# VH-VL binders against Uncharacterized protein y4jR, part 15

Target 1, 151 residues: Uncharacterized protein y4jR, of Sinorhizobium fredii (p55518)
Amino acid sequence: MKTLIVEDNPKKRASLVEYYSSEFPSDDLEVTSALISGLRVARDTKPEFIILDMTLPNYSPDENKGSRIELMPFAGREFVMRVNRMSIKTKVIIVSMFETFGVAPRLITLNSLDAELRDRYPNVFVEAVHYSQAQADWKTAIKNARLSLDR
Key: E = the ipSAE of ESMFold2; O = the ipSAE of OpenDDE; V2 = 0.75 times the mean of E and O plus 0.25 times the DockQ between their complexes.

## First folded at step 12 (VH-VL; framework fv_daratumumab)

Design k4 (from j1 with heavy chain S107N; at its last fold request DockQ between E and O 0.63; V2 from the best seeds 0.72)
Fold by ESMFold2, look of step 12:
Structure k4 (fold): chain C 151 residues (1-151), chain A 123 residues (1-123), chain B 107 residues (1-107)
Amino acid sequence: as target 1 above (151 residues)
Amino acid sequence: EVQLLESGGGLVQPGGSLRLSCAVSGFTFSSYYMSWVRQAPGKGLEWVSAISYKGGYKYYADSVKGRFTISRDNSKNTLYLQMNSLRAEDTAVYFCAKSPFRYGSDNLYFDYWGQGTLVTVSS
Amino acid sequence: EIVLTQSPATLSLSPGERATLSCRASQSVSSRLNWYQQKPGQAPRLLIYDASNRATGIPARFSGSGSGTDFTLTISSLEPEDFAVYYCQQRGDWPPTFGQGTKVEIK
């Protein structure tokens, strides 16, 4: 199975890659770190499973040069919408370090985004889960979502 | 010692086909992205195609999409390029190239290169 | 696609002289700019990756600098084996692209 991880945080990305490649060593794994590169790979290669961050930069950050990059707090929502319009056979799970998004006083919860995406994009979107090194809920969610794709 | 050895180049007529091979040794072939990069006579370098470490992700320059197919056989440590519907502008030396990363198609650069094989498309 | 423009096209120098080669990108590539050396009839060889890091086995006389759109390769004291064509290459945006090359030739 072709699986794409879209994640800009180096430590979280390494954790996701290590877990996924250990659990599903037969899958062909690709990794990107930005919204635009993730969408290009999805369009051009049609991965069957996508593990996605909610907050991403538009373009891959330069890890060799300290600079402020613009993070898009709802990049994951944009990603799901655009992948849905591609009409490809894929399933997307969102794994987020954050449980709230936006700026005060209009904060939106991860649970609210999960409900919205399930309603709007049921053919593509599976669920959104919170990432924490202290908890294994995101591992279970990834595993269950991936296993549901087996024939 | 890292070695990349291309073969299969030659003279073909426009519209013809040719398959290039690249035999690899000195590193764990199945761990890395591989690419083809070409150089027309007297010209600079052009990236042509890339393939993921297990072969499931394949990428192509716009100039070759639909005509070229990249593939790999990790059990034989061999990279391939099937070239169909060849045109005069495909005339070039074709280099097999290794990327230093296992993941990340947006990180392509090339730390080891083969010596190249010449493809000439002319009648 | 990002266009890389190298200058000068040809640099005529003697052994022992300092060579300075320029590469300009059509849009920012941050630090994601690499340099290769190519001798006649041979494959390119990676010299510098990500603007300023020397690849394994590359002598200290080669150095790279720059960020954004303007990059420089410097050879502090030319050796006879350094007369070759030099290419810059970016990985800042898809697809990877190369400059047209700068030939460093013996005066």
Scores: ipSAE 0.605, ipTM 0.866, lowest interface PAE 1.9, mean pLDDT 91
Fold by OpenDDE, fold request of step 13:
Structure k4 (fold): chain C 151 residues (1-151), chain A 123 residues (1-123), chain B 107 residues (1-107)
Amino acid sequence: as target 1 above (151 residues)
Amino acid sequence: EVQLLESGGGLVQPGGSLRLSCAVSGFTFSSYYMSWVRQAPGKGLEWVSAISYKGGYKYYADSVKGRFTISRDNSKNTLYLQMNSLRAEDTAVYFCAKSPFRYGSDNLYFDYWGQGTLVTVSS
Amino acid sequence: EIVLTQSPATLSLSPGERATLSCRASQSVSSRLNWYQQKPGQAPRLLIYDASNRATGIPARFSGSGSGTDFTLTISSLEPEDFAVYYCQQRGDWPPTFGQGTKVEIK
């Protein structure tokens, strides 16, 4: 199985890669760091499973310089929408470090986004889960989502 | 020492097919992205195709999409390029190139190159 | 795709002189620019990666600088073995692309 990780945070990305490659060593893993590059890979290679960050830059950041890049708080939502429009046979799980998005009074919770995406894109979207280095719930979520694809 | 050795080049007519091979040694083949880069006679370099460490992800330049197929056999430490429907403009030295990373098509630069194999497409 | 334009096309210098090669991108590639050296009949060799990092085994006389759209490869003092064609290559956007090359020839 081909799995794509789209994550701009180097530390989180490394954690995701380490866990996934360890848990599913037979899978082919690809990694991108931005919305546009992630969409490109999805379009061109059609991975069956995608682990996606909600907040992403449009283009890959300069990882060496730590340059300030503009992050799109709802990049993950856009990603799911666009993948759905392309009719790519894939499943997407969102793993986010943030529990709330946007600015008051238009704050949106991760749970709200989860519900929205489940409703709008049931063929592509699996779930959104919170990422914490201290908690391993995201690991369980990824594992369960991946295993469901073997059914 | 890292070594990349291309083979399979030769003369072929337009519309013909050719299969290139690249035998590698001196590094863990299955841990790196690999690419083909070509150079027409007297011209510059052009990226052709790339393949992920396990071979599941394949990428192609627009100029070769639908005609070329990249593949790899990690058990044999060999990279391949199947070229079909060859055109005169495909005439070039084809280089096998190693990237320093396991993941990420966005990380394509080439730290080691083979000496190349010449493909000539002519009637 | 991103177009890389190298200048000058040809640089004629003597051993011991300083060489300055330019690479301009049609749009920003951040620091995702690499430099290669190629001698006649040989494979390209990586010199600089990500704008300013020397590859393994590359002499200190080679240095890279720049970011965004303008990059420079500098050879502080040319050695006889440095006369070759030099290519820049970007990975800042898809697909990866190369410049047309600069030929450094002996005066």
Scores: ipSAE 0.911, ipTM 0.951, lowest interface PAE 0.5, mean pLDDT 95
ESMFold2 (binder alone), look of step 12: mean pLDDT 93; pTM 0.951
OpenDDE, look of step 12: ipSAE 0.812; ipTM 0.923
ESMFold2, fold request of step 13: ipSAE 0.577, 0.583, 0.590; ipTM 0.858, 0.858, 0.857
ESMFold2 (binder alone), fold request of step 13: mean pLDDT 92, 92, 92; pTM 0.947, 0.947, 0.949
OpenDDE, fold request of step 13: ipSAE 0.909, 0.911; ipTM 0.950, 0.951

Design k5 (from j1 with heavy chain S30R, light chain R54L; at its last look DockQ between E and O 0.51; V2 from the best seeds 0.00; counts 0 for: pae E 2.2 > 2)
Fold by OpenDDE, look of step 12:
Structure k5 (fold): chain C 151 residues (1-151), chain A 123 residues (1-123), chain B 107 residues (1-107)
Amino acid sequence: as target 1 above (151 residues)
Amino acid sequence: EVQLLESGGGLVQPGGSLRLSCAVSGFTFRSYYMSWVRQAPGKGLEWVSAISYKGGYKYYADSVKGRFTISRDNSKNTLYLQMNSLRAEDTAVYFCAKSPFRYGSDSLYFDYWGQGTLVTVSS
Amino acid sequence: EIVLTQSPATLSLSPGERATLSCRASQSVSSRLNWYQQKPGQAPRLLIYDASNLATGIPARFSGSGSGTDFTLTISSLEPEDFAVYYCQQRGDWPPTFGQGTKVEIK
């Protein structure tokens, strides 16, 4: 199985890669660090499983498309939407370090985003889970999501 | 010592097909991205295609997309390039090139190269 | 795609002289710029990676500098074996691309 990780944080990315490659050594793993590069890989290679962050830069710091680099708090939502339009057989799980997004008084919770994406994109989106280095809940979520694809 | 050895080049007519091979030794083949880079006679270098360490991820230059197919057999330490619908502008020396990284298509540079194999497309 | 322009097209020098080669990118590639050497009838050889890092086995007379859009390869004192064509290559954006090359020839 082809799996794509889209994560800009080096430490979190390393943790995700280490866990996934250890748990599923037979899978083919690719890694990107930005929204546009992730979408490009998704389009061109059609991975069956995608693990991505909610908050991502539009481009990597070393990638220049002639556009301004911006950190997008809801990049994960946009990613799921665009991937859904590609009509590829894939499942997406969001793993985020943040519980809330946006600016008061319009704060959005991770749970709210999870519910929204489940409703809007049930064929692509699996779930959104919180990432904590101290807790292993995100590992269980990734594992369960991945195993569900073998059914 | 790292070694890359290309083979399969030759003369072919426009519209024809050719399959290139690259036999490698001296490193853990299954742990690295591999690429094909070509050089037309008297011209510069052009990246053609890349493949991930397990072969699931394949990338192509726009100039060859839909016509060329990259693949690899890690059990044989061999990289391949299937070239279909060949054109005169595909005439070049084709190099097999190793990347230093396991992950990341955006990290392509080439630390080792083969001597290349010549492909000539002519009527 | 990012276009890399190398200058000069040809550099004529004598052994022992200093060589300075330029590579300019149409857009910023940060420090993701590499240099290769190619001798006639041979495969390219990696000299410098990520703007300024000397590749394994490359003599110290080779050095790279620059960031963003302007990069330089310097050969402090040319040896007879250094007369060749030099290419820059970027990996800062997709797809990877090469410059058109600079030929360093003997005067």
Scores: ipSAE 0.780, ipTM 0.916, lowest interface PAE 0.7, mean pLDDT 94
Fold by ESMFold2, look of step 12:
Order: structure tokens, then C-alpha cells, then sequence
Structure k5 (fold): chain C 151 residues (1-151), chain A 123 residues (1-123), chain B 107 residues (1-107)
């Protein structure tokens, strides 16, 4: 199976890759670090499973420099919307380090984004889960979503 | 010792086809991105195509999209480029090139290169 | 796609001299700029990756600097084997692109 990980945080990305590669060593895995590169890969190669961050830069950051790239807090929502319009057979799970998004006083929770995306994009979007190193809930969510795609 | 050896170049007429091969040794071939990069006579370098470590993700320069197909056989340590509908502007030395990584299509660079094989497209 | 412009086109120098090669990107690539050397009839050879990191086996006389749009390759003291063409290459945006090259030749 072709699986795409879209994640800009180097340590979280390494953690996701390590887990996924150990659990599904036969899958063909691709990794990107930004919204635009993730969408390009999705369009051009049509992965069957996508593990996605909610907050992403538009373009891949320089991990060897201290310059900050502007992060888009709702990049994951934009990603899901655009992939849905591509009409490709894929399933998307969002794994987020954050439980709230936006700027005060208009803060949105991960749970409300999960509900919104499930309602609006049921054919593409599976769920949004919180990531932490101390908990394995995101591992279970990824595994269950991936196994549901077996033929 | 890392070795990349291209073959399959030659003279072909416009509209024709060729298949290039790159035999690899000295590293774990199935662990890395591979690319084709070309150089027209007397000109600079142009990236042509890349393929993921298991072969499922394939990428092409716009100039060759729809005409060229990259592939790999990890059991034979061999990279391929199928070139169809060849044009005069495809005339170049074609290098196979290794990246030092498994993932990240947005981070291509090439730590080892083959010596190249010449493709000439002319009537 | 990102255009890389190298200058000068040709640099005529003697062994022992310092060579300074420039690469300018049409938009910022942060530090994601690499350098290759190519001798006549040979494959390119990676010298520098990500602006300033020496590739494996590259002599210390080679160094790279810069960020954003302006990058420099420096050869502190030219050896006879350094007379070649040098290419910059960016990986800051898709697709990867190369500069047109700077030829370093014996005066």
C-alpha cells in the first residue's frame, strides 16, 4: 500500500515513520514536510492512506536553520478539502500535537475539527487524534485505520 | 565501494523508444531514492525523474511527463528508464543518481552518480 | 520553478589561487542549496550540501556559504585537479533545478 505522511516537525515525523515502518514494513512510504508538497504528491501519485498534521507550513522548512516559516494552523483542513476534490480513493487520518487552534478569542478544538471533517468529508476523512510521546492512542488509531483498508 | 553503471543508450530516430538500465552495487539499493539526471551536449544538468525506495512513488520533470517511465527491480539492484516518443531535445548523456535518503520528494540531492550513457535522437 | 544563476560563467585562475563562485536563486531556498563538481568526461561529484556541509571525502579547501538567494562556493587554494565545471542545485522547492555552471580553468 502506498502511504503518505505529511509532517513538518522533525521529531514527530521520525516517531510516525518509525512506528509505521515497524508495523507495516511492506507498505511503500513517502514523507513530505509541507502543505503544498503533500498536495502535489497526493495528486501525482494517489496514495491510498495519508497521515496528516493539522498545522503545516505552505513550503518545506529548512531544518538546518533557525529561520521560522509561517505555520498555517488549519492546513490539515485545507488538505482534506483539496484531496476530496481530487476524487482519488484515499483515507486521511489527522495526528496533531495541538488540541486547540487559531487565535484568541476564536479558538477551535481538535474535537470540533474532527466532527466538522467527518461530517463534510466522510468518504476521505477518518478521524483526528492527539499525538503525544507518552500515549499510544495515535498508534492505535493509525493501525486501525490502516487495517480497515486491507482487501 | 559504490558503483552505478548505466547502459542502453544509442542512436534513435524521433518518435522512437529506448530503455536505459543502471546496475548498482556497494550499497543497499532498496533503501534509497534513485533519480535520472541528464546533460545535453555542451549544456548543464537537468533532473529527469525520481523513484521511491520501493518503486511506488514516481516523479517526472514536466518535459518528459507522459513519455518516460521510471522503474526499479530491487531484487536485481537495477534502475530503469523507459523512454518513449523521443524528441531531438532528449539528446543527452543520462546519469543515474542516488540520494542519501529513503523519504522526502521535497529534498532531492544526489550523493553518488553513474558515468552516464549517451542517447542521441536524430533523423 | 526556481532559476539558479551562476557567475561568472568562466573563472580563469592559476593553481594556488582562491576561487570564489556565486549562485543566485530566483526566490529563497533557505539553506537548501548544493554544489557539484564535474570534470570533462566524468560524472558530477557532490561537494557541498545544504549550503555549507562538506560531503563525504571532499577536501577541506572546499567550503560553502550563504542562505536565502545568494550562495558562494570557495576553493581556498586551487589544486590542479580542481579545474572543472561547478554546478549549484536547489532542493528548496519542486522540482530540483541546477544552475548553468561556472567553468574554472587554468589561466
Amino acid sequence: as target 1 above (151 residues)
Amino acid sequence: EVQLLESGGGLVQPGGSLRLSCAVSGFTFRSYYMSWVRQAPGKGLEWVSAISYKGGYKYYADSVKGRFTISRDNSKNTLYLQMNSLRAEDTAVYFCAKSPFRYGSDSLYFDYWGQGTLVTVSS
Amino acid sequence: EIVLTQSPATLSLSPGERATLSCRASQSVSSRLNWYQQKPGQAPRLLIYDASNLATGIPARFSGSGSGTDFTLTISSLEPEDFAVYYCQQRGDWPPTFGQGTKVEIK
Scores: ipSAE 0.568, ipTM 0.857, lowest interface PAE 2.2, mean pLDDT 91
ESMFold2 (binder alone), look of step 12: mean pLDDT 93; pTM 0.950

Design k6 (from j1 with heavy chain Y53W; at its last look DockQ between E and O 0.49; V2 from the best seeds 0.00; counts 0 for: pae E 2.6 > 2)
Fold by ESMFold2, look of step 12:
Structure k6 (fold): chain C 151 residues (1-151), chain A 123 residues (1-123), chain B 107 residues (1-107)
Amino acid sequence: as target 1 above (151 residues)
Amino acid sequence: EVQLLESGGGLVQPGGSLRLSCAVSGFTFSSYYMSWVRQAPGKGLEWVSAISWKGGYKYYADSVKGRFTISRDNSKNTLYLQMNSLRAEDTAVYFCAKSPFRYGSDSLYFDYWGQGTLVTVSS
Amino acid sequence: EIVLTQSPATLSLSPGERATLSCRASQSVSSRLNWYQQKPGQAPRLLIYDASNRATGIPARFSGSGSGTDFTLTISSLEPEDFAVYYCQQRGDWPPTFGQGTKVEIK
């Protein structure tokens, strides 16, 4: 299976890659770190499974200098919309370090984004889950989503 | 000792086909991104194509999309480039090149290179 | 697509002299700029990756600097084996691209 990880945070990216590679060593894995590069790979190579961050930069940061570029909080939503328009056979799971987005009093929750994306893009979007190193819920969600594609 | 040895170059007419091979030793071939880079006579370097460590992710320069196909056989430690519908502007020395990583296509650079094989496309 | 412009096109120097080679990008590549050396009839070899990191086995007389759009390769004291063509290459945006080269030749 061809699987794409789109994740800009180096530590979280390493954690996702380590987990996925150990659990599914036969899968062909590609990794990108930005919205635009992730969309290009999706269009050009048509991965069957995509593990995606909600908050991403438009362009890859300079990893050798500890980049502090502006992040787009809803890049994952745009990613799902654009992949849906590509009409490729793929499934997307969002793994986010954040459970809320925006500033008070106008906060948007990860759960409401999950509900929106399930409603609007049911053929492409699987779910959005919270990432935490203290919990294994995101590992279980990734595993279950990936195994469902074998059926 | 890392070695990359290209073969399969030669003289071909426009519209013809060639398949290039690159035999690899001295590193775990199946762990790394591989690319083809070409150099027209007396000119600079141009990236042509790249392939992920297991071969599922393939990338092409716009000038060769639809005509060239990159592939690899990890059991034989060999990289391939199938070149179809060849044009005069494809005339170049073709280098096999290794990247120091297995994924991250938005980040290509090349730590080891082969010696190249010459492809000449002329009537 | 990012265009890399190298200068000078040819640098004529004697052994023992300092060589300074420039590479300018058409837009920022941050620090994601590499340098290769190529002798006639030979493969390119990686010298410097990500602006300033010397590749394994590269002598200390080679150094790189710069960020954004302006980059420099310096050879502090030329050895006879350093007379070659030098290419810069960016990995900051897709697709990867190379400069047109600077030839360093014996005066």
Scores: ipSAE 0.488, ipTM 0.832, lowest interface PAE 2.6, mean pLDDT 90
Fold by OpenDDE, look of step 12:
Structure k6 (fold): chain C 151 residues (1-151), chain A 123 residues (1-123), chain B 107 residues (1-107)
Amino acid sequence: as target 1 above (151 residues)
Amino acid sequence: EVQLLESGGGLVQPGGSLRLSCAVSGFTFSSYYMSWVRQAPGKGLEWVSAISWKGGYKYYADSVKGRFTISRDNSKNTLYLQMNSLRAEDTAVYFCAKSPFRYGSDSLYFDYWGQGTLVTVSS
Amino acid sequence: EIVLTQSPATLSLSPGERATLSCRASQSVSSRLNWYQQKPGQAPRLLIYDASNRATGIPARFSGSGSGTDFTLTISSLEPEDFAVYYCQQRGDWPPTFGQGTKVEIK
């Protein structure tokens, strides 16, 4: 199985790669660090499983191509939307270090985003889970999501 | 010691086909991205193709897309390049190149190279 | 694609002299720039990775510097075995590309 990880935080990225490669050593893995690069890889290679951060830069510092680099708090939502339009057979799980997004009084929770994406994109989106180094819930979520693809 | 050994080069007519091989040793083959880089006679270096650990992700230069196919057999520690519809401009020494131990196509620089195999496309 | 331009095309020097090679990128590649050495009839050899890091086994006389669009490879004191062609290569944007090379020849 082809898996894509889209993560800009180097420590979190390393943890995700380490866990996934150890749990599923036969799977193939690609890693990107920005929204546009992730979408390009998704389009061109059609991975079956995608592990995605919610908050991502639009471009990496090395591939801005003259565009302004900005951190997008809801990049994951946009990613899921665009991937859904590609009509590729893939499943996406979002793993985020943040539980809330936006600015008061319009704060959005990770749970609310999860519910929204499940409703809007049931064919592509699996779930959104919180990432913590202290807890292994994200590992369980990734594992279960991946195993569900074998069914 | 890391070793990369290319083979399969030779003389071929335009429109012909050729399959290159690269036998590797001295490292865990299945843990690294691999690439082909070519060098026309008296010219510089040009990246041609790259492949991920298990072969699921394949990348090509625009100059060879649709004509070349990269593949690997991890059980045999061998990298391949199937070249179809060959052109005169494909004439070059083809090098097998190893990437360092990093995940992803972002790690496409080359810490070890083979000695190369010459491909000559001429009528 | 990002175009790498190396200068000068040819550098004629004597053993013991300092060599300074330039590589300019058409767009920023951050620090994702590498240097290779190639001798006649041989495969390229990695010298510097990520702008300033010497690869394993590379002598201290080789050093790299720069970021963004301008990079430099320096050989502090040329040894007879250093006369070769040098290439820069970027991995900051897709696809990876090489400079056209600088030939360091003996005066």
Scores: ipSAE 0.588, ipTM 0.876, lowest interface PAE 1.2, mean pLDDT 93
ESMFold2 (binder alone), look of step 12: mean pLDDT 93; pTM 0.951

## First folded at step 13 (VH-VL; framework fv_daratumumab)

Design m1 (from k4 with light chain S52D D93N; at its last look DockQ between E and O 0.56; V2 from the best seeds 0.00; counts 0 for: pae E 2.2 > 2)
Fold by OpenDDE, look of step 13:
Structure m1 (fold): chain C 151 residues (1-151), chain A 123 residues (1-123), chain B 107 residues (1-107)
Amino acid sequence: as target 1 above (151 residues)
Amino acid sequence: EVQLLESGGGLVQPGGSLRLSCAVSGFTFSSYYMSWVRQAPGKGLEWVSAISYKGGYKYYADSVKGRFTISRDNSKNTLYLQMNSLRAEDTAVYFCAKSPFRYGSDNLYFDYWGQGTLVTVSS
Amino acid sequence: EIVLTQSPATLSLSPGERATLSCRASQSVSSRLNWYQQKPGQAPRLLIYDADNRATGIPARFSGSGSGTDFTLTISSLEPEDFAVYYCQQRGNWPPTFGQGTKVEIK
């Protein structure tokens, strides 16, 4: 199975890669760090499983030179929408470090986004889960989502 | 020492097929992206195709999409390029090129190159 | 795709002279620009990656600079073995593309 990880945070990305490659060593793994590159890979290679961050830059940051890049708080939602429009046979799980998004007074919770995406894109979207280094809930969620694809 | 050795080049008629091979040594083949880059006679370099470390992800230039197929056998430390429906404009030296990264098609630059193999498409 | 334009097309210099090669991108590639050297009948060799980082084994006389759309490869003092064709290559945007090359020839 081809799996795509779209994550801009180097530490989180490393953690996701380490966990996934360990848990599913037979899967083919690709990694991108931005919305546009993630969408390109999704379009061109049609991965069956996608692990996606909610907050992403449009383009890959220059990690070596510390360029400030603008992060899109709802990039993951945009990604799911676009992938759905492409009619790619894939499943997407969102793993986010944030529990709330947007600007007051219109703050949106991760749970609200989860509900929205499940309703709008049931063929593509699996769930949104919170990422924490202290808790392994995101690992369980990824594993369950991945295993459900084998059914 | 990193070594990349291309083979399989030759003369072929338009519409014909050819399969290139690249034998590698001196590094852990299965840990890196690999690419084919070609150079028409007297011209510059053109990226042709790339393949991920395990081979599941394949990318192609628009000029060869649908005609070329990249693959790899990690057990044999060999990269391949199947070229079908060859055209005169495909005439070039084809280089096998190593990337420094395991993941990410956005990380394609080439730290080691083979000497190349010549493909000539002519009637 | 991003078009890389190198200048000059040909640079005629003598050993010991300073060489300055330019690479201009049609749009920003951040710092994701690389330089290669190619001698006749030989494989390209990576010189500089990500604008200003020398590859392993590359002499200190080679240096890169620039960001965004304008990049420069500098050879501080040309050695006889430095006469070759030099290519820039970007990975900032898909697909990866090369410049048309600059030939550094002996005067």
Scores: ipSAE 0.907, ipTM 0.950, lowest interface PAE 0.5, mean pLDDT 95
Fold by ESMFold2, look of step 13:
Structure m1 (fold): chain C 151 residues (1-151), chain A 123 residues (1-123), chain B 107 residues (1-107)
Amino acid sequence: as target 1 above (151 residues)
Amino acid sequence: EVQLLESGGGLVQPGGSLRLSCAVSGFTFSSYYMSWVRQAPGKGLEWVSAISYKGGYKYYADSVKGRFTISRDNSKNTLYLQMNSLRAEDTAVYFCAKSPFRYGSDNLYFDYWGQGTLVTVSS
Amino acid sequence: EIVLTQSPATLSLSPGERATLSCRASQSVSSRLNWYQQKPGQAPRLLIYDADNRATGIPARFSGSGSGTDFTLTISSLEPEDFAVYYCQQRGNWPPTFGQGTKVEIK
């Protein structure tokens, strides 16, 4: 299976890669760090499973001190919408370090984004789950979503 | 030592086909991205195609999309480029190139290169 | 796609002289610029990756600098084996592209 990880945070990305490659060593894994590169890979290679962050920069990050990358808090929602329009056979799970987005008083929760995306894009979107290094909920969600594609 | 040995170049008529091979040794082939890069006579370098470590992700320059197919056989440590519908503008030395990474098509740079094989599309 | 413009096209120098090669990108590539050396009849060789990191086995006389759109390769004191063509290559935006090359030749 072709699986794409789209994640800009280096430590979270390493954790996702380590878990996924350990659980599904036969899968062909690709990794990108930004909204635009993730969408390009999805369009050009049509991965069957996508593990996606909600908050992403438009372009891949760099470690140079003088460069600051603007993060888009709802990049994951934009990603799902654009992939749905591509009409490719894929399933997307969102794994987010954050449970709320935006600024007070107009905060949006991960749970409400999950409900929105399930309603609007049921053929592509699976679920959104919270990432924590201390907890295994995201591992279980990824594993269950991936195994459901084997049926 | 790392070795990349290209073969399969030659003279071919426009519209013809040719298959390039690159035999690899000195590193774990199945762990890295591989690419083809070409150089027309007297010209600079042009990236042609890249392939993921297991072969499922394939990328092409616009100039070759639909005509060229990259592939790899990790059990034989060999990279391939199938070239169809060849044009005069495809005339070049074709280099096999290794990247130092397993993931990230947006990280393409090439730490080891083969010596190249000449493809001439003429007549 | 990103266009890389190298200058000068040809740099004529004597052994022992300092060479300064320029590469300008049509838009920012942050630090994601690499340099290769190519001698006649040979494959390119990676010299510098990501602006200023010397590749394994490359002599200390080679150094790189720059970020954004303007990048420089410096050869502090030319040796006879350094007369070659030098290419810059970016990985900042898809697809990867190369500059047209700077030929460093003996004066």
Scores: ipSAE 0.668, ipTM 0.880, lowest interface PAE 1.5, mean pLDDT 91
ESMFold2 (binder alone), look of step 13: mean pLDDT 92; pTM 0.948
ESMFold2, look of step 14: ipSAE 0.569; ipTM 0.861
ESMFold2 (binder alone), look of step 14: mean pLDDT 92; pTM 0.948
OpenDDE, look of step 14: ipSAE 0.902; ipTM 0.948

